# VHH binders against Thymidylate synthase: the designs that were tried, part 34

Target 1, 260 residues: Thymidylate synthase, of Methanocaldococcus jannaschii (q58167)
Amino acid sequence: MVLNINSFYKNCRGEFMRAVFIYHKNNQRMEKFYKNLLNEPDFCRICDDCYNCRGNWTFKNNVKNIVIEEVYEEFVDNPYDYLPELPEGDICIAQLHEDLLYELPLLLKEKGYKALIVPSETPHDLSLALRRDLKRVCSNYNIEFENPKPFCSLEKKEGNEYINKFIDYFKIGKPELEIEVENGLIKDVKVKISAPCGETYYIAKRLKGKAIDDLKEEIANAHHNYPCLASMEMDKELGDTILHKAGYIAFEVVEKALKK
Below, E stands for the ipSAE of ESMFold2; O stands for the ipSAE of OpenDDE; V2 stands for 0.75 times the mean of E and O plus 0.25 times the DockQ between their complexes.

## First folded at step 23 (VHH; framework vhh_7sr4_2)

Design gg3 (from ee5 with S30D; at its last read DockQ between E and O 0.82; V2 from the best seeds 0.80)
Fold by ESMFold2, last read:
Structure gg3 (fold): chain B 260 residues (1-260), chain A 119 residues (1-119)
Amino acid sequence: as target 1 above (260 residues)
Amino acid sequence: EVKLVESGGGLVQPGGSLRLSCAASGFKFDRYAMGWYRQTPGKQRDLVADITRGGYTEYGDSVKGRFTISRDNTKNTVYLQMNSLKPEDTAVYYCAASRHMWPEGFDYWGQGTQVTVSS
């Protein structure tokens, strides 16, 4: 049996991190974030000539998902009709009806969780009112809190010990690339941190062999072809669509890698 | 029918105090964020203070440290304690309610109460 977190060559207990994704049935965006970390062979089907650009890795023993039934009512009088007992874990990634999400920090505290990430992939995934409540309640419980919009904008921050470790351990968040150039051509692209949807591996594949001066078009085409599920709806907080924000991040991270 | 009824406005000298109240009905008060906005002639309504369902507050820069928003869910009422009043605080004060506080704005508004700070 393969135990991804148990190594008798090293003290793996100090490096153990468990993430729990909790979301409603049919939430394809959250499902994709969870499945990206499993890295099963059917996760990505875009290329006819696949050479497994993602590589052979998995966090299947480090991540769990909890799928909650759909909520149709505007108000939930008894959130615990929907919310289960949480498993033991370190970090929770959540998208839920706001009356359920309002209760989540207490459940996390009682189980010793250290962080909560609520990504926003649409303008309505987390309201400003609830974001303030979550931030303050989590702070009172010594639980780190972030609401990245989109999820691929999540970066390290001073004071976010556990979220910073999440980014380093699972290698997801705001992408980071290393690019090797030879004779004006992209020789190799290594994905250090991937967007949570997995797009960054596809971009890395698309860049290999391309001329440096053609990269903006290639990145835009890759972003268009990858099923990044970010909303095309105008987001008033951003002053742009969330999809555009994700696209700008993709350009920024390639540019940064070329300046190294 | 949603109702927000402000009271407690009036004329006060600079440096004085007033307490505004907003009685709310017709919605699940304990699930809503509440706010106070003010408007002077010719300007848009500006945020004075708001308070989430969980009781967490934010204030406009010009009133921070002088004004305090609070809520009493047993009376379905939100308050604005206004201390150290200045002539620039003169405005019509509106109570507002929003389930979510989306950036597009608050959902429900009262008719307003006049606060005048003048010698």
Scores: ipSAE 0.726, ipTM 0.897, lowest interface PAE 0.9, mean pLDDT 89
Fold by OpenDDE, last read:
Structure gg3 (fold): chain B 260 residues (1-260), chain A 119 residues (1-119)
Amino acid sequence: as target 1 above (260 residues)
Amino acid sequence: EVKLVESGGGLVQPGGSLRLSCAASGFKFDRYAMGWYRQTPGKQRDLVADITRGGYTEYGDSVKGRFTISRDNTKNTVYLQMNSLKPEDTAVYYCAASRHMWPEGFDYWGQGTQVTVSS
């Protein structure tokens, strides 16, 4: 089965959503998230037996990336030397130097953004101090704010109208699967929500035809073959590595799907 | 050299007020979260109040409504206005600076200033 999510171009209300990614050069994580939504043919060629399991969908008209220069200094005296004028958008996904990120909500407000998502893929992507500032200032600006750690932990919640819409529209966040089982084997797997990196499609492919008892191993193998880019550094807030958490999320998604 | 110098402590009667100041130097003050902690002999150091670079404050439960933390970036100074002081507020008060806060903690500490609330 080839997954096709072309129906996701417009939501049930016919709404059009714009997502803007902003990150530094050489940020492979954010680049992967962005490119996942572009879904170019060459985005994923991991499998020797590739049959384009993702399908031919694309959000190229909905998403934009702003790639800024790397910042090497601990402190940036003038963040606006790096921050360009932002395009119009609804949702901003940002991973930036903290002094740049600090200024971002104001810029978003001026452009009418409705939400800011700051993924943490390493323990050092967003400090507690800045997280607090961003939460408060975004609230003051009526901008929804989330700091998923990792990005694939982003889930819908009450009060986050636009972030929830983002998840439903782009079909990324905390993964969701529908699994059909027949005679102890996985008959079909549908990706409802994918991890932002796109790994869920690969997992879905790997699970098909497998026995229920073998799924854990298949998921583990999937993480190896579709490498998670989350950090292996211990995150003190999590009490574990962000990489491990991403792995657990993948397992939980399958488990949850099987319980339905 | 990084310095945090507290001032304004002293002896005050219950119900009185004090205003602590912490003058900071040697680092980019406006980029740091600042905080006040207090400690009594033999006890752990407890958060009194902190303020982010954005000016967003949090307070320990015991001081909410009575204490106010503020900062003046033009003077590189953080303040703690302490009103309605109680004997239990007696402690050494420390000024602290943190770039990231928890879990990394505070980067710099002052020497502390004694606050004594007694009749």
Scores: ipSAE 0.851, ipTM 0.935, lowest interface PAE 0.5, mean pLDDT 93
ESMFold2, look of step 23: ipSAE 0.671; ipTM 0.876
ESMFold2 (binder alone), look of step 23: mean pLDDT 83; pTM 0.841
OpenDDE, look of step 23: ipSAE 0.841; ipTM 0.929
ESMFold2, look of step 24: ipSAE 0.716; ipTM 0.888
ESMFold2 (binder alone), look of step 24: mean pLDDT 83; pTM 0.836
OpenDDE, look of step 24: ipSAE 0.840; ipTM 0.931
ESMFold2, fold request of step 25: ipSAE 0.703, 0.680, 0.718; ipTM 0.888, 0.876, 0.895
ESMFold2 (binder alone), fold request of step 25: mean pLDDT 83, 83, 83; pTM 0.843, 0.843, 0.843
OpenDDE, fold request of step 25: ipSAE 0.848, 0.850, 0.840; ipTM 0.932, 0.934, 0.929
ESMFold2, last read: ipSAE 0.662, 0.715; ipTM 0.876, 0.892
ESMFold2 (binder alone), last read: mean pLDDT 83, 84, 84; pTM 0.843, 0.846, 0.845
OpenDDE, last read: ipSAE 0.841, 0.850; ipTM 0.930, 0.934

Design gg4 (from ee5 with M101I; at its last look DockQ between E and O 0.86; V2 from the best seeds 0.73)
Fold by OpenDDE, look of step 23:
Structure gg4 (fold): chain B 260 residues (1-260), chain A 119 residues (1-119)
Amino acid sequence: as target 1 above (260 residues)
Amino acid sequence: EVKLVESGGGLVQPGGSLRLSCAASGFKFSRYAMGWYRQTPGKQRDLVADITRGGYTEYGDSVKGRFTISRDNTKNTVYLQMNSLKPEDTAVYYCAASRHIWPEGFDYWGQGTQVTVSS
């Protein structure tokens, strides 16, 4: 649980971090990631018995979204027709047409960004070719780069100082839970890190009061009711769907928490 | 129409060198990744080297340190410099192009050029 009152969120270390989301109009996935961090009261209305399980935290002063027009063409001759001037920031989360993404590291460098995260929620969000280009050019600019597929697979990594800070600061990435068990039942579930979509809070709610033997079914049901927006299209790199991978992550997180 | 035309293949002695060229047409060359594959009869086609639109390269394990892939966007041409050639490098070499690189490789292929390394 992140406690953030009306002031700039400062972590326990007194640090301030700025994240900028940039994506095309009608990108529901990226919008959901961004809105999750805003944590507005109307963000989640899934449950009939809603008691605001997420809490009253917000990163509205730490995050900004840049929404650009959709691109329908295979090739964009002038990416700068779509790319605006970037605001000041520390970390950029981007999901864009590849010709736009290709130009993004330079813009980030000029504005002093320290990291670029490009989530893949579909097999077509980022080609292997551009992944290689972005990885290398970002390295040249001393910008950390990750392409989590899906976004909820983002983990801390040695050498990724700012991305690691991002995960700890905003409490999103590969989910982490603390689970308290009493008499074979889930007594309490604390969300330490949430999936960027916010699903982890819903899972946590659903697990409370359940028997350990029933958790798999409950997690499956949670995925149904709080639907993952990852693609059901086969990802050839994964040899599976990104949706399935997200599901597996949810199961693994609970299992890991129970082993502690 | 997309066209990839390989040249520069031939017969060389072990330890020799060849330089392959692939002339491309019919697409925005500068926006595509390019690559070289090789194949022997009855075997699968294997990656030799590829280069992204940004000019970043990868190589098959067997050719690392000996082969160099490069591109000239002004000429719409990709090159493969092959040094220290070995008999096991004998194969048909294919030029390939792809807007998006997938695990399966490339979308467009040339007709191939024969490289034979023999004493």
Scores: ipSAE 0.779, ipTM 0.904, lowest interface PAE 0.6, mean pLDDT 93
Fold by ESMFold2, look of step 23:
Structure gg4 (fold): chain B 260 residues (1-260), chain A 119 residues (1-119)
Amino acid sequence: as target 1 above (260 residues)
Amino acid sequence: EVKLVESGGGLVQPGGSLRLSCAASGFKFSRYAMGWYRQTPGKQRDLVADITRGGYTEYGDSVKGRFTISRDNTKNTVYLQMNSLKPEDTAVYYCAASRHIWPEGFDYWGQGTQVTVSS
């Protein structure tokens, strides 16, 4: 008999959420975010000395993906040639060709979705114009909207009831750690919220046994070695690369945990 | 070939009004964001207003409440209604178009039309 481990991730009120990831074929970044929530054994293969630092949880009964065929034409005359009827769900996480994404809020409204997250992992994942359109149309439909850049910058904010619940339920977003220190050495690291790519578990493993004085270098090395897939391209809106932004978030998270 | 042609500029007294038009051709107008920028000699182009394909607008702080951008997809034309004009509004006004608005800016630009506000 295998216990349904998914039931142990409900919040204290017994709530659960349904998330739908929709993205184009060959979008490795979105695929990784989706697969992180499945947590199948083959998701992480980095360490020769693996001790299953991620644990045995899964959200396979709470998440679905919809893979859309690649769009090669510049303009899509009939977006519904690509877009399916959506399943029932609460939260949608999407990266799509802009003509398809432009139509998505209407489909979400018709199916009763409460939020749309469009992460940016490259500088050109979402234009400023489409971000404005999505924010305004979603607002008109009472759908919460966020464009985190990178996805691991997603944090709770006032007015985002359903996105806040998403972060709490799936335990992904801006990472949170608990760190136990003994004699100037890191004794234990517990992941409370992971980056959506899953790197936070790897960072946590790498920190165990390290001296507090060595952490900057170790975090940077772990971040570099993990296949985060965020862009190394300079992003004018951030004034840095998206990969560097994610690295600074990882460092901030460890610092915050040490102060508790 | 993408083509943006501004019209409606001219000389006007302070407090007056002008309506600029930009006729667009050579691209799928309804799929583009459109904008107006202005430039005085020796300065960078400043955003005046832009409007997304969905019709949602943004304005520069100095013109908010006085200027209105609009678009007519049946005529492939974007407009700038300028009310309560001030001498500080004197500039060359440029129409701009971009399928995507990136932080790097707009892709296509018109030749500009002069607006002069003086008593």
Scores: ipSAE 0.597, ipTM 0.852, lowest interface PAE 1.5, mean pLDDT 88
ESMFold2 (binder alone), look of step 23: mean pLDDT 83; pTM 0.843

Design gg5 (from ee5 with A33S; at its last look DockQ between E and O 0.82; V2 from the best seeds 0.76)
Fold by OpenDDE, look of step 23:
Structure gg5 (fold): chain B 260 residues (1-260), chain A 119 residues (1-119)
Amino acid sequence: as target 1 above (260 residues)
Amino acid sequence: EVKLVESGGGLVQPGGSLRLSCAASGFKFSRYSMGWYRQTPGKQRDLVADITRGGYTEYGDSVKGRFTISRDNTKNTVYLQMNSLKPEDTAVYYCAASRHMWPEGFDYWGQGTQVTVSS
């Protein structure tokens, strides 16, 4: 998929959207999500035969990251020691210490944000208690709220106008593919929506030219070679690891595309 | 030392009311979610009501509309107002505190207070 390479990306509707990522230093997961949207040439160099399968698109003018210091304490008495003034934006993607997250909706409200996404890549990114609080307080502020676990599970939902727009605009969330099959082989794979980490592009590349019967193995290999950063720790809510769920999503996306 | 001390339990007639209190000490009360659970002999402990740090509440299905959980952070106390009590509400009621709920659930438990609803 060739996206607009202009300085200001406008979707088919002429809309402009601003996304702000906020996370702690050394958070490799959130950094990867952010950098995926920048789509710099050096973002992905996994393949020996790289032909820039992602294309030349970029959202560098639509996205901003706020990186704050790590928090080691269990309790933060003054979250505002860490939380800076927020820039203007439409949607916020955040992974933060819970005491910081607790204050975030108010700050977002004051700046006119329309949505908050808090992805969970580990069982410890967001507690059930804070999830409840964030859901309710965001609702009170007329801010849409989602906690995808993992981030690549984010999908459109009725009532989430701005989050849905986010998915369509930035083309990230639960992956979507278009697959063309000819004579039992994958002829072409188009990425409509990518996992936020960018893995879907790699999978798409790996599937081209493969037989339908070999796709499961190819997906597994792709998932291994483009390593998912989701946690291997058991998530009690899921009854499985978040890493496994991400893997399952990759399989399901291909299967769904083949059924069309 | 962390302590949760329940009070307010007792014997009441059907249709009566009780107000349970749980006094907490030894931890940052305002940063914790609080909850009430109940248990009868030989059965599992069930959620009655909980209240988050933000003050948002949830209730077990059997007590919705009759019970109200609240908290006072200045007193480090969580309350359970129980109205329209039924014999089925007879149980030991436990106060609990949780920082994150997941994955451990609740971090601290009280000793429990007996509530008996009988004619």
Scores: ipSAE 0.811, ipTM 0.915, lowest interface PAE 0.6, mean pLDDT 93
Fold by ESMFold2, look of step 23:
Structure gg5 (fold): chain B 260 residues (1-260), chain A 119 residues (1-119)
Amino acid sequence: as target 1 above (260 residues)
Amino acid sequence: EVKLVESGGGLVQPGGSLRLSCAASGFKFSRYSMGWYRQTPGKQRDLVADITRGGYTEYGDSVKGRFTISRDNTKNTVYLQMNSLKPEDTAVYYCAASRHMWPEGFDYWGQGTQVTVSS
């Protein structure tokens, strides 16, 4: 990547995407997803021996965040006491109190948004009832809808033109790696798509120089050491914790990359 | 003090119709999802139908096309219109309510109303 290209970023196909993250104050998980796309120098501070494994890039001119005050009451009588007028955008990524989130598709429709992603990083981030309502209302408005649980499980899907472009443009979602192996050792690891939390770059760094026969423990240790922030609470729908699901995804991604 | 009271059950001939009602109190009905389940002796409760706060419905496979769930937020009441009844529909029908419909199931249950399809 070369000097100052991030201000006018377009991929080699001339594409341009605008994403808006909307979430409550103190939502560290959503803030991390947003900040991952900024790629400020202080984003990742996990390694004592950091050499900037993420490289130099930014989507700061393509993403915005909207931080909503915390909601402590169980029911919100007037959601518009909290919800602002939305900026121009193509895709919205949201986690909000359910009475606020219930209103969000109308706001998106009025501003011409094409997709809504509501990640679930805890078992209670989106109820099954509201997921059904959001899916149906978004469909009626010609807005694509996904509820990845966790966010790093988001992959391309037929009929999801704008969400598929989001994954390709921002290179976040279910991770994709390219791995070079030489003499049974990992020679190099290239991140094609990163987990939205940025973990995939850290895993790629940890794998370099390791023997391919013993990668499971290394991946598990990397996943445990990275502040993924996904819940360790049992999720009944998954039959496991969301953190474990994210770890299995990381393992699957590396295994897939090793099968040329 | 959540209260769900079913009514409208009874004895009906095959091919007949019944309408079940569930009167709800003690919670903000318009913010809740509602459902109907049924149970025969010795078996687990099966989903018959449910409806979200937004009015979006799901049905069990065996009743799809014959049963219709609906709600009236001004009366705090959920209904189950049952048409083309079969002997297999004989069961105790329970009203249920849940704010969120978590995977653990519905939070509140009525006492049930008997539906018997015979002859």
Scores: ipSAE 0.662, ipTM 0.871, lowest interface PAE 1.1, mean pLDDT 89
ESMFold2 (binder alone), look of step 23: mean pLDDT 83; pTM 0.839

Design gg6 (from ee5 with S98A; at its last look DockQ between E and O 0.84; V2 from the best seeds 0.00; counts 0 for: pae E 2.6 > 2)
Fold by OpenDDE, look of step 23:
Structure gg6 (fold): chain B 260 residues (1-260), chain A 119 residues (1-119)
Amino acid sequence: as target 1 above (260 residues)
Amino acid sequence: EVKLVESGGGLVQPGGSLRLSCAASGFKFSRYAMGWYRQTPGKQRDLVADITRGGYTEYGDSVKGRFTISRDNTKNTVYLQMNSLKPEDTAVYYCAAARHMWPEGFDYWGQGTQVTVSS
């Protein structure tokens, strides 16, 4: 939530980072993640009493999206019919047909990318088989790789220097809050890290002025009003829906903040 | 029609070696992960080894260092080299293929080939 209107965003260390989103047309989830970082005034209009709770920050100079045609075929014989030349960047966030994803690490390597993040918001976004391939290939290319499921579960990890920087720089990943409590009421809530969809800002707004005992209900309501786009389909790896996991993350983040 | 046909099974003495082959047809072999499972009567089917389309392998704990899975996309064939065989390796070995339905499991299965390790 750093104000940066007309210049390249630099963190406290003077670092500059470029993130490139690549996804298919009509991918509303990835579009939302990308637009969250743009933080345009019309990005969020959920509240009748909107006071721009997000602030006037933007990463428009740090992020780019590449939107490619939808792929309907089970198999893509020539992935390069869909994959364009990539711009310069540091980190790539991708949701693509698996045959396209398979080719992506090589392209990233050639352009000097340092990390690849492939979020899973549905059980079908990335198979275990391809996950394994991407992990190994990226490792061979000295590219960091993570597959957060959901995207809001992305955490810092030892050995992931650039992904960790990504989280700190763009302030997205597994949410982090600072909560101030006074006389049993939430006095203030600061968003340190937001879910990539931006939901954390809405939650923060909804929690202000509420009693500690009412927070669970408020979080649940927040999820309803700022709808999570994660899939309700059962994910066999998780043994639950990705939507539910996202919900649990929201609760956990608030609980963690209150324990500090 | 999708077919997975295993071969190379048989009777061997402890410490011996076998090489299993699985010939695949009826699907885009190079786009699939392949694997070997084994099963004994009354027990669950267990992973022996698998190999992704990229050629990256994983092994069951009991066979690590002794077995090697490989594939030849030009022949649509996956192999399992089994060295230092033990009596506990006795089982029916099944070839399997998976595309997008992983972790749901493998999409296709062979009929299996018997491997017996006995003195």
Scores: ipSAE 0.806, ipTM 0.914, lowest interface PAE 0.6, mean pLDDT 93
Fold by ESMFold2, look of step 23:
Structure gg6 (fold): chain B 260 residues (1-260), chain A 119 residues (1-119)
Amino acid sequence: as target 1 above (260 residues)
Amino acid sequence: EVKLVESGGGLVQPGGSLRLSCAASGFKFSRYAMGWYRQTPGKQRDLVADITRGGYTEYGDSVKGRFTISRDNTKNTVYLQMNSLKPEDTAVYYCAAARHMWPEGFDYWGQGTQVTVSS
């Protein structure tokens, strides 16, 4: 009996992509990114009037997480005391102690991974020095590399074949909306690509029924009410907080959708 | 006690060469990015060159092609090979170490070594 693998995926375009999230125990941000792609019913419980704005999709068969014990020492002498053998996968999304991250590209190469995404949700998630190293080592291994700061700034780029496929397949990255307006009111909002934390669905819900000339306050309130978990700490590279950068992305996405 | 000790400075004629060394102790050198900066009196310190823990380098525009930064983790030492020296290269040269080079600043600085390029 031949199994029809297409019966397992309602939103698949006939291709499979496997993503592996690797992060330390108690990293709530990375856990949320992973669980967003599972889309289990208890993922989001913000609204008293929930109507399941996210829908009934799941990528549970395409994503896996690896939870690494917390590292308390400043330097790790033997990173392989912490790092396991990696499973098969196409794309790795990682946040780890920098001595572990330094070794990760070699492990990815040995297992045939095609891309590494290291999101920065705090100023301390990836140093600029290590980002420079990772970019060059990954390039030498023909592994695509991105350090989106924040993760919801991740967008398609020329040369990023596998990361572009990741964005298209999982529908996460820099958000993309379609907005239908009727008589100066927002009639419908379709989420094409969600922020990796899932907030874009919540923003879309809060916009429905609103007048197009008073949206800035509604978007700001929605962004701050949603547990995006990005840092309010000043990031010197951005000249602002990472949470504020994510908020500006949310404004830009809505403005872009309204101009179409 | 953390120490960064520069050496190899001196007086050299235009077109000449010098090699600066920075001996490091008191920290895990192999886990740090290293850099060379220079300063003339009354001016801010300028980047000359830096090198990541993995050996990847960047250079200031005025020294690119003439200077080479390198490191030896077995000797806890970073070097600056300066070729084709010009009078404008005259400055105090400082060694620096950082785990987070940009934008957080640098953890450690040396005392500096004078380089003077003059006939």
Scores: ipSAE 0.437, ipTM 0.750, lowest interface PAE 2.6, mean pLDDT 87
ESMFold2 (binder alone), look of step 23: mean pLDDT 84; pTM 0.850

